# Ledger of designs, part 50: VH-VL binders against o27280

Target 1, 266 residues: o27280
Amino acid sequence: MDSMNVPEVLEIKRIVEESESVKTFIFSWDFRREVRPGQFVMVWDFRDEKPMSVSLIDPVRSEIGISIRRVGEFTDRVHGLSEGDLLGIRGPYGRGFELMGRDILLVGGGIGMAPLAALADEATARGMRVDALVAARTADELLFLDRLEAAGVNISTCTDDGSCGFKGFAHERLLTLEENHDMAAVCGPEPMMFQVMRILDERDVPAQLSLERYMKCAVGICGQCCLDDTGFRVCAEGPVFWSQELSRVREFGRYRRDPAGRRVPW

## First folded at step 19 (VH-VL)

Design Bg12
Fold by OpenDDE, look of step 19:
Structure Bg12 (fold): chain C 266 residues (1-266), chain A 119 residues (1-119), chain B 107 residues (1-107)
Amino acid sequence: as target 1 above (266 residues)
Amino acid sequence: QVQLVQSGAEVKKPGSSVKVSCKASGGTFRSYGISWVRQAPGQGLEWMGRIIPRTGRARYAQKFQGRVTITADKSTSTAYMELSSLRSEDTAVYYCARDDQYEGNFDPWGQGTAVTVSS
Amino acid sequence: DIQMTQSPSSLSASVGDRVTITCRASQSINNYLSWYQQKPGKAPKLLIYAASSLQSGVPSRFSGSGSGTDFTLTITSLQPEDFATYYCQQSDDTPRTFGQGTKVEIK
């Protein structure tokens, strides 16, 4: 699969404006190259390259969507692009989510909802019952609600400012929900995921969590995305991890490594 | 369930401008767009443009570029379509519709606003 | 711009009849095709999206098929309330474009 590591130059077919800071870029995709929810691709704007989650997987239309949050120089450039412009895409990489059982809980925060939106589509297509707890700072930052509803997902929202749904954080809202699920998928700010995982563990709900780390090669060689103290590579053994695996990761929910390898607290 | 309610009928002189409003009730725009579509008497449907109220960004059909302005006020959940330099050919019923950014279909529709341009 | 051509422009049918309306795109639009019903003095109503997905609340006698350039709307058994004008609409590219419409009249 050497071709997987060579960026393909693809035309942006369509741009979905998810929020003020998030856009979804849609591309034609050859599904001879399989892609799973939770996997990521490396996006190349011919100057820099960054890992991005796949948020839409549509084999019927032969399309994928990549959701990108505007957070820095690279993403500023990408957000300035228009339909018809070109980007380099290589991948997909990493371990995606596994679906099990009949009832699944999705817990997402901010851009973390990107891979979960794709997972929701797959789960609903399989006839699973999907509940989603969608969190954001404000109502205007809640992502993918329309898609989730259209797919038949039962949505609960929470916002820091109370502008939509429960006023508070995702783990606080989760504590008010007593229903257990067969499994959970979690993605968002790491402090959120840490708290959510603890609750799910106490409830004996199997959980998968998607981590974000500084990533350079995406193929498990450079070690920039290694997790203390396990040596797990987020790009190879992850980005999706089971809660049991993350329980062994000392840095989880506490700190990450910056591009220079220094500890940076969350 | 979201409903779209438009402003009332307008009668305008050639060369003047008209501004039609579209208010969402029973919900918010969320990440949906609002498209404007017009229909001349006895004719088909013609897409004019779209706005994403959440971001305020609008796109227009080339035919109306420079003559149409679509805006939105999130605080009141209201979208607006302003058409300037009106001509007799602009006589039509103007509809707003919720625009799914992924599917591109329109649902629901406003009740329509009749605009008559006559000297 | 993508041109949408419906056929026929009009047809006469009776209650209980099977009605078929076709829509052809000037280029491939994948399955980004929607069907609408419009009655006189009313706004259009969405029937089908994504070429074959039935909109919630729409009777099952309505169905859509097709992909690429050729699409079909079928009414298996025409009801009195189905006499109206029907439009196809592509959403693959901007500007969004509609077919010219098909008027279904009572025979």
Scores: ipSAE 0.900, ipTM 0.941, lowest interface PAE 0.6, mean pLDDT 95
Fold by ESMFold2, fold request of step 20:
Structure Bg12 (fold): chain C 266 residues (1-266), chain A 119 residues (1-119), chain B 107 residues (1-107)
Amino acid sequence: as target 1 above (266 residues)
Amino acid sequence: QVQLVQSGAEVKKPGSSVKVSCKASGGTFRSYGISWVRQAPGQGLEWMGRIIPRTGRARYAQKFQGRVTITADKSTSTAYMELSSLRSEDTAVYYCARDDQYEGNFDPWGQGTAVTVSS
Amino acid sequence: DIQMTQSPSSLSASVGDRVTITCRASQSINNYLSWYQQKPGKAPKLLIYAASSLQSGVPSRFSGSGSGTDFTLTITSLQPEDFATYYCQQSDDTPRTFGQGTKVEIK
């Protein structure tokens, strides 16, 4: 096993308060350990360890940012930390997004915008035209709008309650967007990603989707992140998959698995 | 384009307090912060603290901790700075500014509020 | 606190001149540096952020350079509206701190 399997204890350099429920934790990072958009890290609070997406990749400042939504005991504890406090980080792990062509569509729901914000930064730096569809339940939960705007991204928003942008779901707004993209990158609630994938497949737009699954080892050994029918391990062959790969996966968008491997509804 | 409009000039006695408002127009705060910066006559700029209106959390320069309170009202897109126990040395122009949480720079600025502390 | 020292404290220049202002941080701040222009009785205006990135709407005659501890603001062809006081500001650490200012006057 290499050094990526041992957490490095790092100080929280800065905390960005993205919303009431989402914070981005910024750390100094030695970029000899390369990080690409769509990869994840395991965050250790000295009691538990959870996978989290990298949302900021800044080699010039030697910084990474990890965006964490408060959703349970682990994330509640992490949200209670302050600048200067310590977290363990191991990784990065997994397959990141691949950029192709000149025109990319990003479709993000909630915290799913985190890896897409990192990808948007890379895409715009390469001179690509970037359109982003940013979805949330309310206006106050729309993430990274200011960063995306500053990067030159063309933003469309949708909210369930209509408080900002299109009132409705991301896939409904997608039907009203231009269809001239060379590729798409999608991350968010799995039901949303399933609906978006179907539209993109009908349009013959190459799409990459980032999945979340329970992870323990993060290097593909334990089998906890395996998908039905293909044997793909989300931590090793993913978390980013092409839509063609996912079209063969029966469970995608229909159910999830608990840590014991049992099917449970979304 | 968002603009920040501050409340009018104040003349105060030593020992009193002042509360300055800063209202955003032409947009909302979203995830930006609002910082307060003061400038004494003929002097440079001094950062006092900031609030993140979306979350209501504020941070203060140590020099002002205990004397300054920064608050925000998301529903009116307005931030407030209250400075207590005023001294003549607090005579300054007080600016609010929109604060980028990632970069830590300030744009736009309010027009400034002159506060004069004299007997 | 990180101290920011500007040089010179003032200068006189003519329209069309190239003007250079320097700013030194008491410790490395990477590129967490911004430049502001302030005219008498007015609020500061952001010119440059991240040491070298030009703010939207700012003329291209303004440029910034540097990283670490030493930074430079350059105005390549001074215009009548550029006579003002200029401030640098670091945002690497709390509290945010400003340089003492550089006054650019008409000669």
Scores: ipSAE 0.817, ipTM 0.906, lowest interface PAE 0.7, mean pLDDT 89
Fold by ESMFold2, fold request of step 20:
Structure Bg12 (fold): chain C 266 residues (1-266), chain A 119 residues (1-119), chain B 107 residues (1-107)
Amino acid sequence: as target 1 above (266 residues)
Amino acid sequence: QVQLVQSGAEVKKPGSSVKVSCKASGGTFRSYGISWVRQAPGQGLEWMGRIIPRTGRARYAQKFQGRVTITADKSTSTAYMELSSLRSEDTAVYYCARDDQYEGNFDPWGQGTAVTVSS
Amino acid sequence: DIQMTQSPSSLSASVGDRVTITCRASQSINNYLSWYQQKPGKAPKLLIYAASSLQSGVPSRFSGSGSGTDFTLTITSLQPEDFATYYCQQSDDTPRTFGQGTKVEIK
């Protein structure tokens, strides 16, 4: 069994405090295990294991960063850890983003900016022009702005409360942005992604969207991450999907499923 | 670009405390840290500690643990460093600097605050 | 703590000279190395980060090289404004530590 299916216990090398609720945990990483933007890892705290997005991919320093929002018991425990403490990491898993063209639009909501920050680094390194629409509830929850600016990304912001940038939702701000992109990458709350996808599809902009679903095995065996209409396994055929693939999925943007499989509104 | 402006020079007696302010202009702290670095006359640079203003969490070099307190006020975009139980060896210029959490470098720096500890 | 050792501690040079300053870390720090310039009575100024990346607005006569434990700052064709003290700084581990400085003086 290879290292993708068994957690490797790694020391936390550094913790970046992104916001009150989000930390990025940085680990030394052997890049013979390739990692691409949009892939995820399973993080094991020796009690429970959850999927988390990779937000930093640095082969030069042999480091990866994993951004984790504090939302429950597992993430509370992980946020309580210090540099030098241990976590188990399995992966990476899933299908990452594909870059094309010269001009890319990133649309990220909340923690959804994590995989997009990694993608922005790759896109700028390839010489692409990168625009990012970064959305959050408040100014203090806008993630990765400084890192994106340092990478040369052109940033537009929106906040629900208007404390920074456009007051309103990401899709409302998107209607006011220039339509000169070769592709888009989208990650955030699923209702936001649904609305953004509709606008991008009408504008004939190829879009890739990253979904989050409950995962157990992360290698496509257990069926926990399947989508209702297509049977797509988010851990294997995703988490990144083309907008055309998602247009066939009725559940997308309408509801989610809890670990017991019950429909729950977004 | 953000500029950091520090409070003015101070003369202190041994055993007292000093509190130096560092105000950001031309922007907010966002996710950057604010580090404090001192330089004794004719000497090199010594890192004292850092705060992340967005979260309010601070860390200190072990040498200063128990004597230094670093705080921040997001509403005024101001960070503070307080050093207690001053000794003559604490005579130095105290700098604040914006601290990139990923790179760990310092840019920009405040103009410095001279603190003289003498009888 | 990671000790940073610079060499030389001081040097005298003329306008137009090429100057090389070295910095050695007590353990590998990959490329987590920055260089600063400090003039008397002024705050340090970032020149180089990530061992070899030139900070915006810094003249191209400054360059950095190295990785692991041994690093070099090079100034080609010294200018009058380059007479200053230079510091290396590691950011691989806490506490952040600086070299003792290299004073570059006019000859």
Scores: ipSAE 0.821, ipTM 0.915, lowest interface PAE 0.8, mean pLDDT 90

Design Bg12
Fold by ESMFold2, look of step 19:
Structure Bg12 (fold): chain C 266 residues (1-266), chain A 119 residues (1-119), chain B 107 residues (1-107)
Amino acid sequence: as target 1 above (266 residues)
Amino acid sequence: QVQLVQSGAEVKKPGSSVKVSCKASGGTFRSYGISWVRQAPGQGLEWMGRIIPRTGRARYAQKFQGRVTITADKSTSTAYMELSSLRSEDTAVYYCARDDQYEGNFDPWGQGTAVTVSS
Amino acid sequence: DIQMTQSPSSLSASVGDRVTITCRASQSINNYLSWYQQKPGKAPKLLIYAASSLQSGVPSRFSGSGSGTDFTLTITSLQPEDFATYYCQQSDDTPRTFGQGTKVEIK
C-alpha cells in the first residue's frame, strides 16, 4: 500500500502566475516521498487526471510546485481554482534527470522549462555552471527568467516573433552558443527537441531529453505510454531519456499516438 | 538593476480620490508583482494589495476592498494605485514595491508618495 | 490574518554592540520571513529573506535565524549607520503582514 499510487488530496497553498497561460501551484509535501527534477505527478481534479511537470522542489519548506499550462477543459478547470482549494496528487513517477560534470546546458521550450527550472536549482546548488536557452513563441510566454537569473543561470532567449532575444527557433539560436558543455538537458515541443538533439550529438555533448506521451496508469502497467519498436515506457523508463536511447526510437520527432492508439504527426 | 519611481506628493480633501503611479526603469516587470504598502504617521507598514502586471490580476487586503483599485500598463512598465473616499486616516506615505511571487518579499521599493488628507 | 509581534519595541545600544531583535508569528510561517531596515524619511530596504538569506549588498554583520513562529535578526558590531527601525514581514499567507517595528537608537 504505497501512498505514491493513490492520489493524496492536498490544499493549494499558493498560486504563482507565470504567464497568461501558465500557473504554478504550490503544495505542502512530505519529502519522505522523494521528488527529483524531471519526474512528474498525476494531478486529479476529482473528475479527470493528467500528468504535470514538477517545477519547484523545496525540501526546506516542505513544498513542491507543479506548473500547468492552460490548453483544454481539464487545465481550464484547474486554472479556475484558488488558494485553499483541493487537488489530488499521485506520484512522483518516472526517471528524472542525472547531473554530470561541471557545465550544463538547459534547452527549454514553453512549458518544457518547468522541469528544467527545478534542475537548474539543483545544479546551481551543486556549484555547477548553468547556461539556459529559453524559447517561446512570444516574450510574454518566456518562463522562469526571473527565477533562473536569481539562481545565477546564464540566460539566452529566443522567440518565434522576435519580441525578445533571438528571432527564430531554439536550435537556430543554439548554433551560435558555446560548444563546451559537459551535458545538456532538453525539454519542450518534440520537433524542437529532435532538432536540438541532432546538434548536441554532432557536438558530442551527452544529452537527456524529456518526452511527453499519453498516460493512464503512470506506473508502467497499461502500455499507453510505450514508444514504438523499443518497448520503452515513458512513465517508467522515462520521461527522461539519454539521446543514445532515443536514437533507437523511430517515432521520436516524427509522430505520437493519441488515446485511441492512432498515429498523429507532431 | 530595476528601480521604481513614484509620482509626487498629493494633498487631498476628504471624500476625494488619489491615484499614485509607480514606474519601473532599468527593466520591465516580467513575472514580478507590484505591491502597495502604506505607512501612516506614527509608524507601521500596512500591505494594501498587489497586481501581477503580466496577467492584470490584482488582490486586495480585506480592509481596503471596495476603496482601492490597482492596475498596470505593461507597455509603459507602470503600475497605479487609486484610493477613493479618502478620510483623514488615509494620510500616509504610499509605497510601491516589486513583489517576488515565490518569496513574497519586497525589493526594490519606490521612494514613496506622501498623501495628506485634510479639510 | 497572521499577527507579527516584534520585541523589543525600542532599544538603545552603543557602536560595536551585538543587537538582537525577535519576531514571533501567530502561527507557523515556515521560513517565509523577511527583515527590512527603514531610516527616517526613506523607503524600507530588504536585509534578509527566507528567514536567514542575506540580500545582495547587505553587510555581513546582519544575519537572520529561526523557523516556524520564532525569528531573530542579529547585528554584530553595531555601526552608526545602523540607527533605524527594523521590521519583520511574513509572506506565508495573504495578506502579507509586518511586525510593529523595533527602533534601534545609538547611545
Scores: ipSAE 0.825, ipTM 0.916, lowest interface PAE 0.8, mean pLDDT 90
Fold by OpenDDE, fold request of step 20:
Structure Bg12 (fold): chain C 266 residues (1-266), chain A 119 residues (1-119), chain B 107 residues (1-107)
Amino acid sequence: as target 1 above (266 residues)
Amino acid sequence: QVQLVQSGAEVKKPGSSVKVSCKASGGTFRSYGISWVRQAPGQGLEWMGRIIPRTGRARYAQKFQGRVTITADKSTSTAYMELSSLRSEDTAVYYCARDDQYEGNFDPWGQGTAVTVSS
Amino acid sequence: DIQMTQSPSSLSASVGDRVTITCRASQSINNYLSWYQQKPGKAPKLLIYAASSLQSGVPSRFSGSGSGTDFTLTITSLQPEDFATYYCQQSDDTPRTFGQGTKVEIK
């Protein structure tokens, strides 16, 4: 067992092709180092390092899965890797999701479903009823439906183009659902999360939301992922926040800061 | 409840090619793969390759590399396996099967397509 | 490639008997092992996945155990419809490979 801050060079055991743009990389994991859904790891390809959510936690097989969307140079390189290749992994970091109650609602968009898929597995293993609202631009971009279904999750889908399920956005679909839950976990595009949080607050459903920000150190030192006004560090105090905490964050759902620290709208 | 329906039996000459189809009904491929497995008369099962229809990426067993081509058409929920340079040893029943990327098990299976290679 | 060695190649049993089939992998495959049943002229049918998980719709008399390199399929009380050929299959690595098969015949 090594320090959580020292990257371990791990072999890619398997690669799952989730979609044209998303792959899940499976690694052997020493579970003496606990990992929780909602936490992230830093993935190092020996040239650059990026934070990635854990999408699979399998203590039986001693494996974890990291789902990565192809969005830039780093992820392009990673997507070019094959089974048997190596990556550096350090972590896990951040605050993960906390499960409570018996009924949980998962609302995810795009790659945001990654940590929620892991959470779904844990929730179902605990005997909770899990409902999942899965959103994507198109049917072919919907993620983890097969896994969720196999786990016993009740799935509702929505797509921007209507190619699968409800035509529209996640918050619009949520408005049509009358079922209430003990808690909700949300992850996806921030505008989506903002609208979803609003609805859940109106319904008095406790909600946890996972934020994405530009991140470098992952240990709360560099401040690159610091949220304006509050001083919350996404890597330390997050990435999972309660709705009440995010209500204090003015930038939430409105803007973010790019790698240069520039304020950019969503 | 997804079912896989394959094309009919084929009789081919040595050196020719055969293309077998596998159509999914009752649902789409989603993120599942389609594997092709053959079984010679009185023999066991032999994995030939797999395609992920959603991405179009295929992997092949080394034994068949360069001679087998697996493709898929998402719009028709159909996968194809083409085997070229046929030999008498290629006489077998060819199966398509839904391939779970996480578990690696095959379910369901097509009904099989008999391919006979003879002079 | 991972070689799967299945044993025995054939066995004779009676209705009501306990039947055990073993499968050994040439290297550790964790629990990435599935069992299939095949009847003459039919496609294989999935019975067990992940070494010990019973596929939906499969009778509870079927069970799987093992991890690493040694695996076992057990039929607690053989039924008339269980006379068939059984195959193990590893899914830890590509290419996927099968055992040679075990034919369960009526005694």
Scores: ipSAE 0.932, ipTM 0.961, lowest interface PAE 0.5, mean pLDDT 96
Fold by OpenDDE, fold request of step 20:
Structure Bg12 (fold): chain C 266 residues (1-266), chain A 119 residues (1-119), chain B 107 residues (1-107)
Amino acid sequence: as target 1 above (266 residues)
Amino acid sequence: QVQLVQSGAEVKKPGSSVKVSCKASGGTFRSYGISWVRQAPGQGLEWMGRIIPRTGRARYAQKFQGRVTITADKSTSTAYMELSSLRSEDTAVYYCARDDQYEGNFDPWGQGTAVTVSS
Amino acid sequence: DIQMTQSPSSLSASVGDRVTITCRASQSINNYLSWYQQKPGKAPKLLIYAASSLQSGVPSRFSGSGSGTDFTLTITSLQPEDFATYYCQQSDDTPRTFGQGTKVEIK
């Protein structure tokens, strides 16, 4: 048995309250097990298990952070935990982001900013210029602004209600920005990512996008997260995909499959 | 660029309560916390508690549990610290400070509020 | 609670001197350690965070080192404006705790 696939019981070292619905849980991590921005871990609360993106990678402190949005029963239980409590963590899994060029554009929506925050840290550490377009429904839902600012990231915000920054959606704000980048990393609601990808393609900006799908095994076996027509497994070939790869995925931006395998529209 | 401005000095009787305000100027609290730290005359610094204004959740030092209440009003970017059942030993300068949730450092600090408890 | 012990409690130095202040934690706090400077009648001012990161606007003559339980604040060449009380603070656990302080006085 691969030890990587056995959950390690870890103590919650700290909890960062990002917003009313998002918490970041910090754990000690053995960095002999490498983790990259864009990869995910399976979080086990001893009742259920869910994939979660890594939002903080700190080799100096030997810590990682996992940001979790409260959206259902599992996350409700996790959000009820305190510092010192235990969780099972296995991984990391999946393909993370690849950095290229000198400057990068990050486009994130809601909890989608989690992996991008980690990517921002890496990019900045490498001396890259980082621009971030951070989107949310309201100002109070904008995530990681302080972290990004501290890292030297140039931030643009947009909110649905106009409570902060540009009033509108991320792709609308992007249209107002004429500057091109060497590459882009995108993560958020799939309809947002779909529109953003279209714009980036028109501008000939290489883009990587992180998909969210229901998954169980995380090791490419069960097929629950398999994308139609391509056979891509989000847990194995993803969750980070290049725009060229996603162009082959018919369901992208259109529908997803629920735990029962049914098509559900976005 | 954010600055913290606290309310003015207070003189209180034993057994009474005091409520000190801390207003952020030049911006909002964002995802930062606000910690309260006091310093008795000629003594060191003592952490009392913290609130995350964005969520409204507060944590307190055990020493002050049940006697201190920390609140925040996001609409006015103001945090409050209320200390009840005041004693002479509570005479001190009370500081609010922006609390980085990741680093845990305090910056910036308010100018401090002197609270004197005397009969 | 994590106890923070500073050494020395006070010291006398002259302008231009190298000054070293130590802080010891009762248990490992990784690098969650900050240093503050406080002058009479003023609020503390952050100098160093994460044990060794210099806060923006702080002169380069200030530096911090250490990890785990033992930490050091160093002033390479003491300036007249550096006479003050210095505090270390751990941020690894709640409650946050401070050292007793080190008063740097003019010789």
Scores: ipSAE 0.932, ipTM 0.961, lowest interface PAE 0.5, mean pLDDT 96

